VH-VL binders against q09693r1to98. Designs and how they scored, part 11

Target 1, 98 residues: q09693r1to98
Amino acid sequence: MKILASSTNYVLHNRLSNSQYEDARSKIVNFGGEFTNDAAKADYIFVNYSQINRVRRELRTIGTPLETCVSCKLIVKIDWLNEPKESLTPGNPYVIWH
Short names: E, the ipSAE of ESMFold2; O, the ipSAE of ESMFold2 at other seeds; V2, 0.75 times the mean of E and O plus 0.25 times the DockQ between their complexes.

## First folded at step 14 (VH-VL; framework fv_patritumab)

Design x2 (at its last look DockQ between E and O 0.95; V2 from the best seeds 0.74)
Fold by ESMFold2 at other seeds, look of step 14:
Structure x2 (fold): chain C 98 residues (1-98), chain A 118 residues (1-118), chain B 113 residues (1-113)
Amino acid sequence: as target 1 above (98 residues)
Amino acid sequence: QVQLQQWGAGLLKPSETLSLTCAVYGGSFSDYYWSWIRQPPGKGLEWIGEIDHSGSTNYNPSLKSRVTISVETSKNQFSLKLSSVTAADTAVYYCARLDYTWDYFDYWGRGTLVTVSS
Amino acid sequence: DIEMTQSPDSLAVSLGERATINCRSSQSVLYSTDNKNYLAWYQQNPGQPPKLLIYWASTRESGVPDRFSGSGSGTDFTLTISSLQAEDVAVYYCQQYYSTPLTFGQGTKVEIK
């Protein structure tokens, strides 16, 4: 079973080049995940931020405050996709919100 | 005590590229986000964008197509380039530090007036 | 974008008297999750860069005299200088940090009458 199997995943584009964004999408598919363009429907949100408050700011900007996402389980630093050594759990070092 | 010193060319012709640099002294460069903010003469302030020590940027959508913010982490410096300038880009340009946690600005450079002539 | 509108554009006040500056946002800057107003105030003395005075609408930054106070919630905010002093001659700006782009009011110039 792939590490992102049965998950719906969103990538916040802020602070990513277009090539970095597309690379992240490709890795999500390779790990068995489904991609969504709607942050409110995602199980996992991948971000290029280390502080949750800045992520909350950008989610407010796009009209999808974090509190509107009923499916959201984790917000994860994007670099996890480059080196996925452990499954995504609240204790994972790349997780900034759960 | 943190200090921001900024410099760059102050007089440009239309279509040229604005280029400014900000150096950070007496503080942690890697712990903070850094911004450029501009103030047209007699007008309010406009946020241009932000950058961290890794070089990752977030820009004001109104300027995004023309703006590049960069870092030189080894020198504790970050820079602004704004391409294809017009008279509307005449302003005092400030570098500033975002608060450690929140999105207001606790330290500012002294400003650089950039004038775009005809 | 959240537009910030200040009033008045300029204000003349006698030394020792009260100055009142209003700021309105085009959308609420109150975040329901933490119940905080994402609003800051800055002072820009002549020839100087802006200086942070107030954040969270009403919290004074360290070293800011208690004659400066902020109030309001949601979309309507006020900065009050209870007893104007000579060093308070400046332009004052509100700023929202609820969403990007970060936006500022157009400023209110305070002068001695």
Scores: ipSAE 0.685, ipTM 0.902, lowest interface PAE 1.3, mean pLDDT 92
Fold by ESMFold2, look of step 14:
Structure x2 (fold): chain C 98 residues (1-98), chain A 118 residues (1-118), chain B 113 residues (1-113)
Amino acid sequence: as target 1 above (98 residues)
Amino acid sequence: QVQLQQWGAGLLKPSETLSLTCAVYGGSFSDYYWSWIRQPPGKGLEWIGEIDHSGSTNYNPSLKSRVTISVETSKNQFSLKLSSVTAADTAVYYCARLDYTWDYFDYWGRGTLVTVSS
Amino acid sequence: DIEMTQSPDSLAVSLGERATINCRSSQSVLYSTDNKNYLAWYQQNPGQPPKLLIYWASTRESGVPDRFSGSGSGTDFTLTISSLQAEDVAVYYCQQYYSTPLTFGQGTKVEIK
C-alpha cells in the first residue's frame, strides 16, 4: 500500500520553481496520492513555508482560506516528499498544522 | 541592534539592469524573511518580493518577469536585480525585514535612490 | 490585489491639536478566523526610512508614544495623533498584510500649520 494512497493532495506553488512544483506533483502520484488544483478539496496541503501564518496568507490570496477546506487534515512542509520515512501523522516533524 | 546596510549603483540608463545589495548586521539572518520595497517619487511604497536564507523567493506578480532576488547566506546578504529598466523604475529602493511571524516590516535599510535617465 | 487608499494626501495641524488620517482597503482585511485586522501603520520622517507604528490596526509597537492610536475594522481605518508634536512631521502609510502582494497606501503628509 502506497504511503499517500486514498489521499487528495494540493501543492502551494509559492516559493517553488515550476520544475520544483512538477517534481512535487510527480512524487505525490508515485506515492499513490491524487492531485487536486483546488486547495479546498485537499486532505494534505504541501508547502514551502515553515510558518502556518504565511500559508494562511497565501491561501487567502488564492481565494481558498484555510477555514473553507473542510477536508484538510494536515499542512506539511514539502521536503517530506523527498524522504517520506515516516507516515503523515500530526506528530510528524514536517507537519506544521493539524 | 539589527541594522540593514544597502548599496548599489544609483544612476542607470534605460535597458540596463538595476543591482542592489543589502547586508544584515546583528540578529539572525536565517530566522527571518527579507524583502525589497520601492518608493517611486510622489507615490506610495510597492512590495517587490521576499526571500529566505535558502534562496526561495516569492515575487509581486507585477514585477515577476524582470525581478531576481538572491541571497548570499555566508555573508548575511541579499540582493535585487531588476532587468530592462525604464524611467518608470526610478524610485528609492529599501531592503527590509519581515516580522518573525507576521507580514509587516520591523527593520528597514536607509534606502537607495535609483534614477533611470532617458 | 488589495488597494489601499489614504485621505487626505496632506494636512497641516497646529501643535497640540488632533491629526486624523484615514485608510480604506478595497477588500476587507479582517480575518474572521482570528478576528484580527491585518493592517499596519508606518511613520516616515524626512530623509528616513519608514518606521513601524501600529499593527493589528490598533496595537502600538514598542516605544511608540500613547498619542498615536489606530482604530477601525474591515475596510476603514484611522490613525489619530491626539496632540501633534514637532517630531510628528512625517509621511504616514497604511499597509495591509491580509494577502499578497503586500500593499501600502499612497501616504499622508502631516505638517505643522
Scores: ipSAE 0.648, ipTM 0.897, lowest interface PAE 1.5, mean pLDDT 92
ESMFold2 (binder alone), look of step 14: mean pLDDT 92; pTM 0.940

Design x3 (at its last look DockQ between E and O 0.90; V2 from the best seeds 0.75)
Fold by ESMFold2 at other seeds, look of step 14:
Structure x3 (fold): chain C 98 residues (1-98), chain A 118 residues (1-118), chain B 113 residues (1-113)
Amino acid sequence: as target 1 above (98 residues)
Amino acid sequence: QVQLQQWGAGLLKPSETLSLTCAVYGGSFSDYYWSWIRQPPGKGLEWIGEIDHSGSTNYNPSLKSRVTISVETSKNQFSLKLSSVTAADTAVYYCARLDYTWDYFDYWGRGTLVTVSS
Amino acid sequence: DIEMTQSPDSLAVSLGERATINCRSSQSVLYSSDNKNYLAWYQQNPGQPPKLLIYWASTRESGVPDRFSGSGSGTDFTLTISSLQAEDVAVYYCQQYYTTPLTFGQGTKVEIK
């Protein structure tokens, strides 16, 4: 079973080039996850930020503050997609919010 | 404690590229986000964008198509390039540090006046 | 974008008197999750860069004199200088950090009458 099976995933585009964004989307699909353009529907939100407050700022900017994502389980640093050795749990080093 | 020193050419012709550099002394370069902010003469302040030590950037959408902010981490420096300048880009340009946690600015450079001739 | 509008554009105040500067945002900068106003105030003395005075609308930065105070919530904010001193001659800016782009008011110039 693939590591992102049965998950809905959003990628915050801030601090990513277009090619980095497309690479992340491709990796999500290859790992068995669904991609969504709506952060409010996501189980996982992938970000190029280390601090949750700045992620919250950008989610407010796009009109989907974190409070509207009732399904969200984890906010994860994007680099996890490069080398996903450990499953996504609240204890994973790449997780910045749960 | 922390000091930001900035430099670059102050007089440009239309269509040229603005280029400024900011060097950071004291404190940690790698722990903070760094910004460029500009101020047209006698007018308010406009945030241009931010960068961290890894080179990842977030830009003001109004300027994004013309702006490049870059970092030279080994020298504790970051820079601004703004392409295709016009008279509307005449301003004092500041480098500044974002607060460790929140999005206000706690240290500023002295500013560099950049004038774009008509 | 959240637009920040200050009033007045300039004011002249006698030494020792109160100066009052208003800032209005086009959208609320109060975040319901933490109940904080994402608003800062800066002072820019002549020939100098801006200096942080206040954040969270009313919290004074270290080393800022008690005569500076901030108040307000949501969309309407006030910076007050309770007894103006000569070194307070400056342009004052509000800034929101609720959303990006980070935006500033156009400034309020305070002069001695």
Scores: ipSAE 0.753, ipTM 0.913, lowest interface PAE 1.0, mean pLDDT 93
Fold by ESMFold2, look of step 15:
Structure x3 (fold): chain C 98 residues (1-98), chain A 118 residues (1-118), chain B 113 residues (1-113)
Amino acid sequence: as target 1 above (98 residues)
Amino acid sequence: QVQLQQWGAGLLKPSETLSLTCAVYGGSFSDYYWSWIRQPPGKGLEWIGEIDHSGSTNYNPSLKSRVTISVETSKNQFSLKLSSVTAADTAVYYCARLDYTWDYFDYWGRGTLVTVSS
Amino acid sequence: DIEMTQSPDSLAVSLGERATINCRSSQSVLYSSDNKNYLAWYQQNPGQPPKLLIYWASTRESGVPDRFSGSGSGTDFTLTISSLQAEDVAVYYCQQYYTTPLTFGQGTKVEIK
């Protein structure tokens, strides 16, 4: 029922203040998603980047390059959490990788 | 075509705050990431951090407690503040543009020597 | 952090001879997803900012003379100047862009012998 139900979600901390990070984590839970601290286990990765190459760089930096995430379905711009009107699909405007 | 012009005070006392500004002429300010890089005299290069037009930053962990990079997008400018300087912060400071897609630097400012007295 | 180590620290080469500069990274900078080496080389003349020479380990930037070539993969990389010219006297830096912080080698000074 909830828009993130049955999903495991990771938030990449880069370019977020601690308060922005905590706010994103709270929104994920409020929308029915589970949060993970391990990007490799996520279904969705939320990021403050518009270019996938920079996200790939930072995932390499934290030791969990994108190819280690077997379950990852989408990488999503974090602003989607502010007003999630459209469900998360590969065609969603906030999706930068699928 | 693209030119980076930088300025700021070149002589500081210990504990002061380093403050430099870089103005971007030509090209798109909003499409690129912008960086500060420093070079102590006779030594190698150290990446300080990056910023985009929205003001979102990513810093070198070694400096993050003392560094602030900011933008004034209406003027196509970005700036560096480094607090609590010591003699170890004496360096030539460069502003630079990251390539549109990749993380190497295609345009550099001329550099500003900042000397911290002891 | 990925540490970048260059050798030698300085190199004296006669005009027209080959100069070879090595760069080693503490971790592989080859990304298996795209099979590219995330490595760049810069030239810095005294009093000047660095100038990009090579990216992707072996691709020359526009306007760079073809006597400059890059090779290597993974952790070991080489910049070669096939026939040293007087204008090539500079300090050369490698840079990895595989992870942040972006890091540079300590530099190799090339001089005329």
Scores: ipSAE 0.711, ipTM 0.903, lowest interface PAE 1.1, mean pLDDT 92
ESMFold2, look of step 14: ipSAE 0.673; ipTM 0.902
ESMFold2 (binder alone), look of step 14: mean pLDDT 92; pTM 0.940
ESMFold2 (binder alone), look of step 15: mean pLDDT 92; pTM 0.939
ESMFold2 at other seeds, look of step 15: ipSAE 0.694; ipTM 0.901

Design x6 (at its last look DockQ between E and O 0.94; V2 from the best seeds 0.72)
Fold by ESMFold2, look of step 14:
Structure x6 (fold): chain C 98 residues (1-98), chain A 118 residues (1-118), chain B 113 residues (1-113)
Amino acid sequence: as target 1 above (98 residues)
Amino acid sequence: QVQLQQWGAGLLKPSETLSLTCAVYGGSFSDYYWSWIRQPPGKGLEWIGEIDHSGSTNYNPSLKSRVTISVETSKNQFSLKLSSVTAADTAVYYCARLDYSWDYFDYWGRGTLVTVSS
Amino acid sequence: DIEMTQSPDSLAVSLGERATINCRSSQSVLYSSDNKNYLAWYQQNPGQPPKLLIYWASTRESGVPDRFSGSGSGTDFTLTISSLQAEDVAVYYCQQYYSTPLTFGQGTKVEIK
């Protein structure tokens, strides 16, 4: 199974160029994941932040605070998509929230 | 202990580009987010945007089309460029540090008055 | 954008007396997840940059005198100076950090009566 199979994935656009954002979307699809434009539907949220509090701030900004995402399992630093050597688990070094 | 020193041109004509630099002394540059904030004369404060040591930025949507914040990490410096200025951009411009974890500002530069002639 | 509105715009208070400054946000800055109010207060003396006084609506920053206190929740907040000193003549700003853009109130000037 592909590493993101059966997952719904959101990319937070803050601190990403348009090309970085589109690259992340392409990688998600390549790894078998479904992309969503609605953070509240995501299993995984990919971010260019190292601190969860900043991510929570931006999710509040876009009207989908983290609490509205009942399915969300992990918030992950976007660089994981560049070289996903380890599967996404709470212990993964790229995971900043679970 | 932490000190922010800022400089740049204080008098501009309309359509010119505002350019300011802030140097950080006595603290960790790479552990914090850095901001520019401006204050028109006799008015309140407006957040312009933030940057980290990697150069990743997040801007106030009201200014995003004209603003560029950049970083020179090897010098512990970050800068502001604001293009196509008008008299409405006349303000004191501050560089500031966000708290390590939260989005309030614990250290500020002394400010630079930038005047755009009418 | 969350709009921050302060009242009054200016107030005059006798030395040693109480000064009260109000701040209202256009939407709640109380985050249900942690039950904290994402609200800070700053003091700006003439010719100086702002200085952080209070965060989380009521927590004093290190080195801030006990006469400064913050209260309130949700959309309505108060900064109180319990016994005004000469060095407290300044403009005071509230700031929300619930969402971006980070926004400030228009300021309240405190003067000695």
Scores: ipSAE 0.641, ipTM 0.895, lowest interface PAE 1.6, mean pLDDT 92
Fold by ESMFold2 at other seeds, look of step 14:
Structure x6 (fold): chain C 98 residues (1-98), chain A 118 residues (1-118), chain B 113 residues (1-113)
Amino acid sequence: as target 1 above (98 residues)
Amino acid sequence: QVQLQQWGAGLLKPSETLSLTCAVYGGSFSDYYWSWIRQPPGKGLEWIGEIDHSGSTNYNPSLKSRVTISVETSKNQFSLKLSSVTAADTAVYYCARLDYSWDYFDYWGRGTLVTVSS
Amino acid sequence: DIEMTQSPDSLAVSLGERATINCRSSQSVLYSSDNKNYLAWYQQNPGQPPKLLIYWASTRESGVPDRFSGSGSGTDFTLTISSLQAEDVAVYYCQQYYSTPLTFGQGTKVEIK
């Protein structure tokens, strides 16, 4: 019954320090989610960007343009991991793409 | 109309730290991403990295281990530090603004030649 | 990294004549999702900062004279100055913004013959 149960999650490292990145990974696990190093496999992609176009740029950079991630449901601002009071849905204020 | 004014020391010895500052006049500092770009002699321009008003950075992997970009939002300024310089770091260094939505540069500083001596 | 290669490195053109600058990317900069070419051109006159001329391969920035035009798609792009003016003596750069690191061509110097 954890908030990220049954989800596969990717964290885009851009604009995160190494400690912020590891903290995000730890929070994902603590919330019941599984972590992936492959954005194409993710259900949720966590990012430190407010603008989807820049996230699309970085996904192209790593060879996984958003259109190739057939499983991706939401792209979410990383700050949601700090205060996950509401489940991730398309209407969630932290969601920048759905 | 936005203007970028840059300054810093132009002559360094090997192993020193390059330090440049860019001040932004006009427009909104907090709405845009800001970049440093350099051009070594005989080579094309090289993007160094970007920063926003929160201080979050994204660096060119080729330089990441030596680069620090920082921001002083209250002064509308951002800066570049490049540690452990060598002659290969001799270049003209530019500050520039990224477009609001896209990753081309709509305003540029005048450039600062930084020479690393032997 | 996407490498950008310009040709020629330098060219000399008579006043009023056409100047043509080519830019080639090592990978396509056409994004299939929006069918746009993520390619920009810049001008740097002697002693001046670089100035944005063109983005999306062919869209002129506001205030850029009509004699400047961009064309091409995918990996091959051209900047054309239809009738060279004295103030067009500059170095011209292409830049891709398809992926990071953002990369530029080495520049093409345009001179009056």
Scores: ipSAE 0.667, ipTM 0.888, lowest interface PAE 1.3, mean pLDDT 91
ESMFold2 (binder alone), look of step 14: mean pLDDT 92; pTM 0.940

## First folded at step 15 (VH-VL; framework fv_patritumab)

Design y1 (at its last look DockQ between E and O 0.95; V2 from the best seeds 0.78)
Fold by ESMFold2 at other seeds, look of step 15:
Structure y1 (fold): chain C 98 residues (1-98), chain A 118 residues (1-118), chain B 113 residues (1-113)
Amino acid sequence: as target 1 above (98 residues)
Amino acid sequence: QVQLQQWGAGLLKPSETLSLTCAVYGGSFSDYYWSWIRQPPGKGLEWIGEIDHSGSTNYNPSLKSRVTISVETSKNQFSLKLSSVTAADTAVYYCARLDYTWDYFDYWGRGTLVTVSS
Amino acid sequence: DIEMTQSPDSLAVSLGERATINCRSSQSVLYSSDNKNYLAWYQQNPGQPPKLLIYWASTRESGVPDRFSGSGSGTDFTLTISSLQAEDVAVYYCQQYYITPLTFGQGTKVEIK
């Protein structure tokens, strides 16, 4: 589809099985998004967390604290990839940080 | 008001699998993250990992290859399995609740001593 | 990983006197974004599970007596018991929650002289 066209995307692996991670990656590609292995370069960060503080903890853990993510626009609950009924905007219910 | 009750086998032979269960009473199971923490006799504390009500886990890398934490949300229970135990796994094992927002532990079970024979 | 080191390993203090326990982290646990120290202290009486005393380095948990106070920032932290009571005989642990794995100090045993 192209709902993620022109976006660079990172998937935080914490609390995902390898199959869940690969499934998320596949959905991002199907939606027209590009991947990065560096959270600091992402436009969108997809996470299996409901609380921003725990996402901040894990970004610190991997050496890419959220404040270094200059390009980051949204941190999004990964379940959005299952049912992307609305485009990603700050008001989207799956967005936990903008 | 929150109570964590834990149980499981206390004596194991080398190579067996440790299995413990923790039941949560008097609080919301689904709103919190839950952890296992162990303490070898006379020694400090080691965080094993965490789980939420959906079954999503995050493990201490030092133990990740041997650890499985599981949840039975309908019973407000979570469990620990640690495979291929040795004498080094002898410890008191605690279940504990992470604070609603932050990663310190506000409620603890009473502990279960697990002894792995030498 | 962030290694937490406590000193001393053991401390003997007379009743009513001040006990001071130090905790040092191998990396800063001060988060620049919120200017908070991600550091907690626990008390473990003999035969009991640990009990939370202090979080954010200096905030007392509900029901913790005023004689317990925490201080420090970055990599160096102190737990102070201003007037030691008999029930304070325990092992005390610091814990960082800045990154995972969550890690604890090795403990400081406090005894009465």
Scores: ipSAE 0.740, ipTM 0.909, lowest interface PAE 1.0, mean pLDDT 92
Fold by ESMFold2, look of step 15:
Structure y1 (fold): chain C 98 residues (1-98), chain A 118 residues (1-118), chain B 113 residues (1-113)
Amino acid sequence: as target 1 above (98 residues)
Amino acid sequence: QVQLQQWGAGLLKPSETLSLTCAVYGGSFSDYYWSWIRQPPGKGLEWIGEIDHSGSTNYNPSLKSRVTISVETSKNQFSLKLSSVTAADTAVYYCARLDYTWDYFDYWGRGTLVTVSS
Amino acid sequence: DIEMTQSPDSLAVSLGERATINCRSSQSVLYSSDNKNYLAWYQQNPGQPPKLLIYWASTRESGVPDRFSGSGSGTDFTLTISSLQAEDVAVYYCQQYYITPLTFGQGTKVEIK
């Protein structure tokens, strides 16, 4: 599966155990994506939140408010990595922001 | 009308583990985030952390190394454990509900005084 | 962290007179993206848990009497009780929800003179 090929990906650690975080990183690599530790550089941001406003809060908290990420295309619920049945597009039910 | 009922042991010795439970009645348990907040006697309020129905947590960094918040979703309950307590942990502990969308608290439990003796 | 500082720590006000309490944040809680102030006020009557009064700095929660009003922006906020009543004897807290950890002011105790 190459659904994340040529993408730079960030995982928001909030609400993830260390095991869940590492599992998400492994899946991103398996799907062909590159991982970044800087949310402002990401094409996709994976989160364990269902509501964008709480993601915005945490991005403000770490000093990289969403407005600083010019490359960001989608903010996606982390569970998509477990069941990538539908392509990552703005209409995907796991996408909470585009 | 949402109601939060809380209980747990109120008297601890230093080094013990604080353990409190909050049960939620009325409204939806799965649609909201739930928090623990504490208030030392005569002092202000300190947010401890939040949890959702799936068990995912976000903690105040100042307490993160000692805090565990957990859920029993089938019972609409969530719990607080705080390890290695000291006198500084003496406080009234509240469970509370975050607003559906935003991070202010619209319903609170009645509070449980936890005293850590000498 | 955003530290919240209230003033005064306590005040005494005669029944029917105006009570004014201030809250200052160490950083702005105004989010430029939506132009909202991420600031709430709570009332804590003696022996009771806190109760939400105001959010977005100036929006009253349902059931809150209109004698309670909030104002301010950025780092400076005010809660006003236009005509103090006996049931308004309480400690009042501001809270920011701009970033985590969520933080509260130290409280302002309002008493009847």
Scores: ipSAE 0.704, ipTM 0.902, lowest interface PAE 1.1, mean pLDDT 92
ESMFold2 (binder alone), look of step 15: mean pLDDT 92; pTM 0.939

